# Designs tried in a protein design chat: VHH binders against von Willebrand factor A domain-containing protein 7 (VWA7). Part 5

Target 1, 194 residues: von Willebrand factor A domain-containing protein 7 (VWA7), of Bos taurus (Bovine) (q0v8j4r314to507)
Amino acid sequence: ASSLSFVLDTTGSMGEEINAAKIQARHIVEQRRGTPMEPTQYVLVPFHDPGFGPVFTTSDPDSFWQQLNEMHALGGGDEPEMCLSALELALLHTPPLSDIFVFTDASPKDAFLTNRVESLTQERRCRVTFLVTEDPSRAQGRARREVLSPLRFEPYEAVALASGGEVIFTEDQYIQDVAAIVGDSIADLVTLPL

## First folded at step 13 (VHH; from q5 with R106Y)

Design f5
Fold by ESMFold2 at other seeds, fold request of step 15:
Structure f5 (fold): chain B 194 residues (1-194), chain A 120 residues (1-120)
Amino acid sequence: as target 1 above (194 residues)
Amino acid sequence: QLQLVESGGGLVQPGGSLRLSCAASGFTFSDYAMAWVRQPHGKGLEYIAYISTGGGKTYYSDSVKGRFTISRDNAKNTLYLQMNSLKPEDTAMYYCAKERTPGWYYFDIKGQGTQVTVSS
């Protein structure tokens, strides 16, 4: 019993990432239909500042696709988000031996959960792959005197490593193509401009 | 009033060394991670070094790793950057930055900076 599980940052800047998740879902469903790899369960957990959830779970791929199609970017800015809380919720609702895909352009505000989420990925035997539309070396924040450390993404790297997944940093314009490639390919590449 | 005051910059020849200081006041210095950033003239900010609250963890960008050393003295409320093997591309305004929220790795510049110029 495998799952196709998405954890989606739905802040106002995430329109391209939401569309990438829709494309990846269609790609996976079409490529796996009628095979032993076809997902039997689908999980969706949105997050944005200040909250996350609710979890959406279904065994019907058409219901899942419809739920994704109704997702829209919301306001919320580019401050850190509750990504690890949403991922924890997804892990609790995802059957073992499943792939979980996380789409975000922001680092987590809930990094204190890192060790717990690492342990949960091991317990559930789930692989977590992050698709991040941000340059981790970008030092200039939104405010003139605000500075961003590349260390801000280390929680995602730790969770991905513990789960056997990867963190892929890409640009907004390429996220949809990268998501399609990652759906059935090697997740150890960090960027593919296509 | 929360303040960070950078000092120790100057003109130095390539291959030389400088030690920058950042004097902190108006907050509990030992509760916050600190960073050094630089801005070359007419260019954007570059993140170069990080040190945790107790000094037990450090990080360096690839451009300075092996040449620069970040340190702190919590008793003196002072952050340091030892800069060795300086190159012309290290020419920039240098700022220290205070951690905003523990664990977020977002930092705030509060001072005017100190200029480092590496020239023959």
Scores: ipSAE 0.595, ipTM 0.839, lowest interface PAE 1.1, mean pLDDT 84
Fold by ESMFold2, fold request of step 15:
Structure f5 (fold): chain B 194 residues (1-194), chain A 120 residues (1-120)
Amino acid sequence: as target 1 above (194 residues)
Amino acid sequence: QLQLVESGGGLVQPGGSLRLSCAASGFTFSDYAMAWVRQPHGKGLEYIAYISTGGGKTYYSDSVKGRFTISRDNAKNTLYLQMNSLKPEDTAMYYCAKERTPGWYYFDIKGQGTQVTVSS
């Protein structure tokens, strides 16, 4: 009853992250097709300013691959995004005891949802892992007088902790390698009792 | 009409102490988290301290933790930075910054800053 679930920031700056998600998903789908470790459901929730969704869900790995392969970076900037809203939608459609992987380069604009999403990860018994291509210590924003706090990613840390997952900060050029390492944990989920 | 006015900077000996103030006007000070940032001459901006609206949560960068204390007096609309055990590397222009949107952790500098110089 496990799922392969992706929450994917599709802003214009997310080209490497989208490619990493496509490569990793293809690898998982092909390696696990027809085995006991094959996910029974696949979930994809894109987000970009000002919106998120729609959710795409299927039990067919070929349909999931096609949907993911057709996905492209959309317009948008490096501003905070509706990440927690997209994650909430994914959680509502993801079977229990599943991993959810979130790909983004931005902090959330919807941090007021943090406690609700924490509770939902525990209610749905899902592990949430964030793959973030941003330097959390970067203090200088785009405007001369704009200041970025390292605390801006604290909502992701809180959700990850509550769910038993983690937040991984990396560079664009390494995101595909990081995604591969994180994806290896799916085998443990499909062998555990639900 | 929003204003942040930094003050209290100056020349100080290594090991000394200094207290910076940031006077706020034109907005409801107690509704916003506040931060201190600094910029050494010719270098990039460094985020050094944060305080929540009620003062219950604070954060410090590793470079100042244990030596600097951020505080606020919401009745006086004033943010403070107590700087102890000052080192030459603390020499910089210091700015206070106001939270833009609750929960985003994006801050805006509104003032001219106050210069702190730590020299032998």
Scores: ipSAE 0.599, ipTM 0.846, lowest interface PAE 1.1, mean pLDDT 84
Fold by ESMFold2, fold request of step 15:
Structure f5 (fold): chain B 194 residues (1-194), chain A 120 residues (1-120)
Amino acid sequence: as target 1 above (194 residues)
Amino acid sequence: QLQLVESGGGLVQPGGSLRLSCAASGFTFSDYAMAWVRQPHGKGLEYIAYISTGGGKTYYSDSVKGRFTISRDNAKNTLYLQMNSLKPEDTAMYYCAKERTPGWYYFDIKGQGTQVTVSS
């Protein structure tokens, strides 16, 4: 009972991440074709301020590809997003013992959900891997007097740890290659620090 | 009405110590996490230390860990930074910053800062 489950940030800066999700999905399907691990379900949960969802779930890979092809980056920036709300929704619709992949360039504004999402990953026995196209050490915000803490990604690290997954920080130009490498690693996930 | 006033900077020799203060007013100080940030002349901001509302959680960047200590006195609405074993690389304008929304880890600078200069 395996699923290919994606939680995608669709803000205006996320074009490379959406393409990386498409590449990773193709790679997983090709790698697992004809094996017991071939995906039987596909789950997609987009998020973009002010909201998240809806959940898209299908057993048909063609319907899944069409939904991904219709995804477009929306207007917006690097501000916090409803990532943990979208992840919770994905967890509720993903079969147990599955991998969930999260693509974002922003920290969560719903970090109060962290403990609840941690518990849900353990109850569902799902592994959550975050692919984050942001430098967690970047301190300068958009405004001159705005400061970004590296702790802003702590919720993602906590969820990944609780689930047995990882948080991978990378850059826009490398996200597609990183996603392909993560997709190739069947036994263990690889960590690619900044 | 919301104000943060940094003080305690100055000129100090390498290996010396300074204690910075940040006086807060116009908001409920104990409800917000606080941070220290620095900006070397002509360079970008560096996030250096964090303290939670009650002081139970702290964080330090690798560049200052083991040498600097952040603390707060919620009764006096004051944030502190004890800086020991100072190096020339610590020369910068130092700012305190208030968390904007609890739990988001986005901080706002409100004061003019206090200059720390470490030189022989």
Scores: ipSAE 0.630, ipTM 0.857, lowest interface PAE 1.0, mean pLDDT 84
Fold by ESMFold2 at other seeds, fold request of step 15:
Structure f5 (fold): chain B 194 residues (1-194), chain A 120 residues (1-120)
Amino acid sequence: as target 1 above (194 residues)
Amino acid sequence: QLQLVESGGGLVQPGGSLRLSCAASGFTFSDYAMAWVRQPHGKGLEYIAYISTGGGKTYYSDSVKGRFTISRDNAKNTLYLQMNSLKPEDTAMYYCAKERTPGWYYFDIKGQGTQVTVSS
C-alpha cells in the first residue's frame, strides 16, 4: 500500500524521464508524510530494446535516489519497446495497494501481455499511471510508407483503466512539469488521515 | 512478392457511395490485421479504419465512424472499405496497409493507392 514504483524507459532521454520521476517521487513522499500511505518500499524497473529489468527494490529512499541518479541510456532501440514486460515485473515486486508510474516515449512490442497485466493490476490492487512523451494521433512514421495506428497505445489505456489509473500524453520539454502536476494531484488525493 | 493493390476509387457526388478493394498477395493474408489510410492532397496521412485478422475487432476514426465499414474476405485475400454518405472532406488518396508485426499496430503501405474525389 505504501510503495513508490517506477517503470522507466531507458532508450529515450534519461535526463528528462529520471528528473520527472524524482520530482514526482518528492511530491508524493512529502504529501504522504505521517500517513499510512507514506512510501516504505521503492521499486524501479528499467526497460529498453531489446530487454527489460532487472528489478531494483529497496526500503531506503536514499538508495532509490542513488539508483535513479546512476541511470544512463543503454542505447537506442526500435519503437516499440518491452514496456509491458517491465510493468509485469514491477507488479510482481510491488506491494498491493500501491501506485506504479510508467515513463516512456514508445508503444509496446509485447502487447500480447495486455490481458495478463490487466489481471495482475486487479489482483494486486495497484494503480498504474503512464506518462507518455508522444503524440498518439501521429499517423506518419519515420519511413514514408510507415503508418502508426492510435491503437498502438491501446494496451496502455487498457491497463490504466483496469487499474484505476490513466495515460497522460505530453512532450519531452513538458514532462517534468506534467510529472510535478501529477505528483501534486495524487498527493492531494491521499494526504487525508485514515 | 508482397503486394497490395487498391482499386474502386473514382469521382462521386456528395452523399454517394463507393466500395474500395485491396487485393493482397505474397503473404498469408489471414495472419495480419489490416488498415485503411488516406492522404488528402497536400496534407498528412490520416488513419481511418482497422480490422483484426478474423474480422472480430474493428476501429474507425471519428471522421468516418458511422459512414464507412471495413471488412475482409480471408478466402479471397481481399480487404474492403464501404464508404457511404461521402463528403467533400473524404477526397483523398486511399491506401490499404498491412500490419508489420501482429500486435504492434505499425502498418506498411505497399500499393499506389486509389483516388477518391467527392465533388458536384
Scores: ipSAE 0.575, ipTM 0.843, lowest interface PAE 1.1, mean pLDDT 84
Fold by ESMFold2, look of step 15:
Structure f5 (fold): chain B 194 residues (1-194), chain A 120 residues (1-120)
Amino acid sequence: as target 1 above (194 residues)
Amino acid sequence: QLQLVESGGGLVQPGGSLRLSCAASGFTFSDYAMAWVRQPHGKGLEYIAYISTGGGKTYYSDSVKGRFTISRDNAKNTLYLQMNSLKPEDTAMYYCAKERTPGWYYFDIKGQGTQVTVSS
């Protein structure tokens, strides 16, 4: 029936993102207990430059939490990543009427998939919410002469809007608190349309 | 080999206008989106304007929207920034920047910039 699906950037700091995903999962499960939206399946898709996947699926929340706790950071920074490819894979393995949460500090290098992913969210009736640990107005890249445009996150905004979700920008040190608050409000909202 | 040369800066009074130019060479100018960024002395970079390869899409930061106009002439390999209603807060070194990979919105500064100073 209902799935709780996470798409996780493994090239940044994994400790804060993994902890945020655990907190959000617990809040969502508690809010949905005894309702039609109570998760019966869990999906996890990691991504990192240059790759993404494999997909992990389980019906056991303890196995899901173990998988999250065993994730290892691969390093890296706010570089473009294969986020939309990972999200597409998650959508293909997520049952309809499910929530998908994306945790990343980077813009996508695969933005050509934007329209395809928008269509897939609507076909699958999945709600996609992005938690992004980056200030979209930050202009300074890693190198002195590298400049970042706020337009780099427009693909995430487009997918979120098409799916009925949202994009939340926060700092790495606050992602756990934001994930808890977003998880509570999204659980209430998702329950309402069903 | 790849070069971006900014020009057109100078001293201007508040409320005045300037037109910046960026001459490009060593690459196919029309294949790349372009941006203007600025750096006030002792401060970080600020992304201020963007223009797509054909000029059909533009973007402006809130700090310059309505006052600045980005444009390009692909036949002359030149990027422009028309700056109107200038304020002291617009005082900065201005750089043009070339998109590194189409569609990623990551840009590289290649020139020395041109200084704009707005004061009485």
Scores: ipSAE 0.673, ipTM 0.869, lowest interface PAE 0.8, mean pLDDT 84
Fold by ESMFold2 at other seeds, look of step 15:
Structure f5 (fold): chain B 194 residues (1-194), chain A 120 residues (1-120)
Amino acid sequence: as target 1 above (194 residues)
Amino acid sequence: QLQLVESGGGLVQPGGSLRLSCAASGFTFSDYAMAWVRQPHGKGLEYIAYISTGGGKTYYSDSVKGRFTISRDNAKNTLYLQMNSLKPEDTAMYYCAKERTPGWYYFDIKGQGTQVTVSS
């Protein structure tokens, strides 16, 4: 049947995002336990500096919980984060007709993959939902002469749209509550994207 | 070396027009998206306009949409900003900015800018 698939940013503010993923996963598993909709596979792809992966796949929810709890042991380097590369890897290992959830606090630096990832979501019939803890309207970067365009999140919006999913922008303090609601509902009443 | 040189600023009355230019050198201009950014005195940078490598995609902030037009001439390595219906709120130092890596939408200011002052 379907999988519960996560693509997780494990660098920087990873505590809040990883905890949100744990809450979402627990909520989905408990709501579906003993029903035909119970996930048969669990997929996890972390991304961090200087890269992404490896992919972790299991049919055992306890093994999945263990892997999620160990995310804090992964190191962060000095390299940019490659969200779309991690998502591509997740799509290649996720069964068709599945939901994939992406947790990050930044725009992608590998945006050249956007069209390839869009095509892959449609070939695999997977819905991709992004939970992003960043203000898309923030224009000033970390350096005084660096300027960030709101267009920087267009790759996530393009992939989400192509897959039938959405991009949800939220603050760190709300991400865990938003993740729980998104994980157990066909419709996200908190974010009502329209 | 990489250079961006802004020009065309000045003093205008409200409702007036100005055309800014940005001369680019030291890189392949047509390979990079470009932006205009402004900074009112004592305030932060405001991203106001964007144009893709071939000019086929543009974006404007709400504060300038419908009044400003970004354009580029890749044969002359020059970026332009046509500013119409100018308001006192448009008073700022104007900078052009080069996309750091194609498709990333991160922009770097390299020049000293050109001052636009709109005074009644």
Scores: ipSAE 0.484, ipTM 0.804, lowest interface PAE 1.6, mean pLDDT 82

Design f5
Fold by ESMFold2, fold request of step 15:
Structure f5 (fold): chain B 194 residues (1-194), chain A 120 residues (1-120)
Amino acid sequence: as target 1 above (194 residues)
Amino acid sequence: QLQLVESGGGLVQPGGSLRLSCAASGFTFSDYAMAWVRQPHGKGLEYIAYISTGGGKTYYSDSVKGRFTISRDNAKNTLYLQMNSLKPEDTAMYYCAKERTPGWYYFDIKGQGTQVTVSS
């Protein structure tokens, strides 16, 4: 049994990323409709500082679409978020052999969970792909004397690598196109060139 | 209270070397990762080097890798940047930066910096 599982950063800057999740979900569902790979479970875990969750799970694609449509960007900015906590929760509720997609513009504040999440992706045999709307080389933070290290995204890279997924960095205006391509490429691995 | 004082900058010929120092006080230096960043005149900040709390992990930007070496002496509360094979493009104000929260990779500049100028 496969799942379509989304971990969504819902901070105030994430409107395009939420739309990208909808587009990717639509492509995956339509491509797999009527096949053995059609999702039988849908999982959604939102996060924003300081919290994450709750988990939303359903077997009904219409309920899933309704839940996604009701998601809205909530306050905040590019502060670190509880992304790995949300991902752990998603992994615990996602059937084995599933794809999990993470949408965020921020690095994690809970990087101490990295090894645990890596192990869980391997135990559950789930592939985790991160879609990050941020330039990892951006050194200037929001405050004049705040500096951002490109290493801040290493926890995502480690989890993606352990799970067989990847981390994709892009810009807000391109995230929907990138999500569509990622959805097509993953679904096309067996059938079409990437 | 918390202070970072950069020193060791100056005028150097292309191909030359400099060693920058960053004296830290007002916090437990060994508990925090440290970084070097630079700002060329009229340009944005560039993240150039990182070192973990014990010195076991380092990172360098592509622009300085192979030429610069970051190090720290936790007993002396001092961060260093050994800069070799200097180029005119390395001309900038150099700052050390302290990790704000362990594990977040967000850093704060606290000092006035030290100017490095590479020209013949």
Scores: ipSAE 0.630, ipTM 0.859, lowest interface PAE 1.0, mean pLDDT 84
Fold by ESMFold2 at other seeds, look of step 13:
Structure f5 (fold): chain B 194 residues (1-194), chain A 120 residues (1-120)
Amino acid sequence: as target 1 above (194 residues)
Amino acid sequence: QLQLVESGGGLVQPGGSLRLSCAASGFTFSDYAMAWVRQPHGKGLEYIAYISTGGGKTYYSDSVKGRFTISRDNAKNTLYLQMNSLKPEDTAMYYCAKERTPGWYYFDIKGQGTQVTVSS
């Protein structure tokens, strides 16, 4: 028995991240239908600045769709968010051998949690994949004299690597298409590295 | 009063070298990672080099890797950029930038910059 778990940045504009999560969930459920890997549990953890949570857990995919529909994009600035705190909460509520998907447009403000989250992914044997709607090479921040380092996403890359997942960078208008492709590509039987 | 003062720019021939300096004051320099950023005339900002608080981690963009070296002297509150094998494409205003919050990798430009012009 496995879970489909989503960690969802609610600060994105126009709900692109929320819609991408819905599309990916549909693709994964359809691909796993009637197999041993069909999800028996769904977990959702939203995050935003300054907070995260609460966690939502259900065994019913229709209840999961409804919980996603109740999530609204809050809009927001180009600032780091509490992503790793939300991911830790998701890991604590996700059964072993499960996939966790993180949807965000921001780097983490809680990067000090990186090692703890890495360890937790390995203890729980969960694979974490990040879909990020931001070009990591973008140097210009929103403020005139603000500069962004590509190193700001290293915590996500470290967690993904430790868990056997990946970080995928895309644009807002393409995240729904990318989520569908990722759902199709990783819906087979899970192979855990070493 | 937080200040970053860039210096050491000038006119050089292609293939030449320059060493830029950034004098920091008004904050505890050794507590913050630092970066060099440049802006060619009429173009956007380019992030080119990074150094951690103790100097143990560095990063370079592909455009300067192997030619530029970032360093810092925490006793003198000074950041440096050694620029070798300069090309016309390196012509730009150069700024040092201070990390806003440790570990976020967001940087703020505070100085006027120093102009580097690479021309025959």
Scores: ipSAE 0.571, ipTM 0.826, lowest interface PAE 1.3, mean pLDDT 84

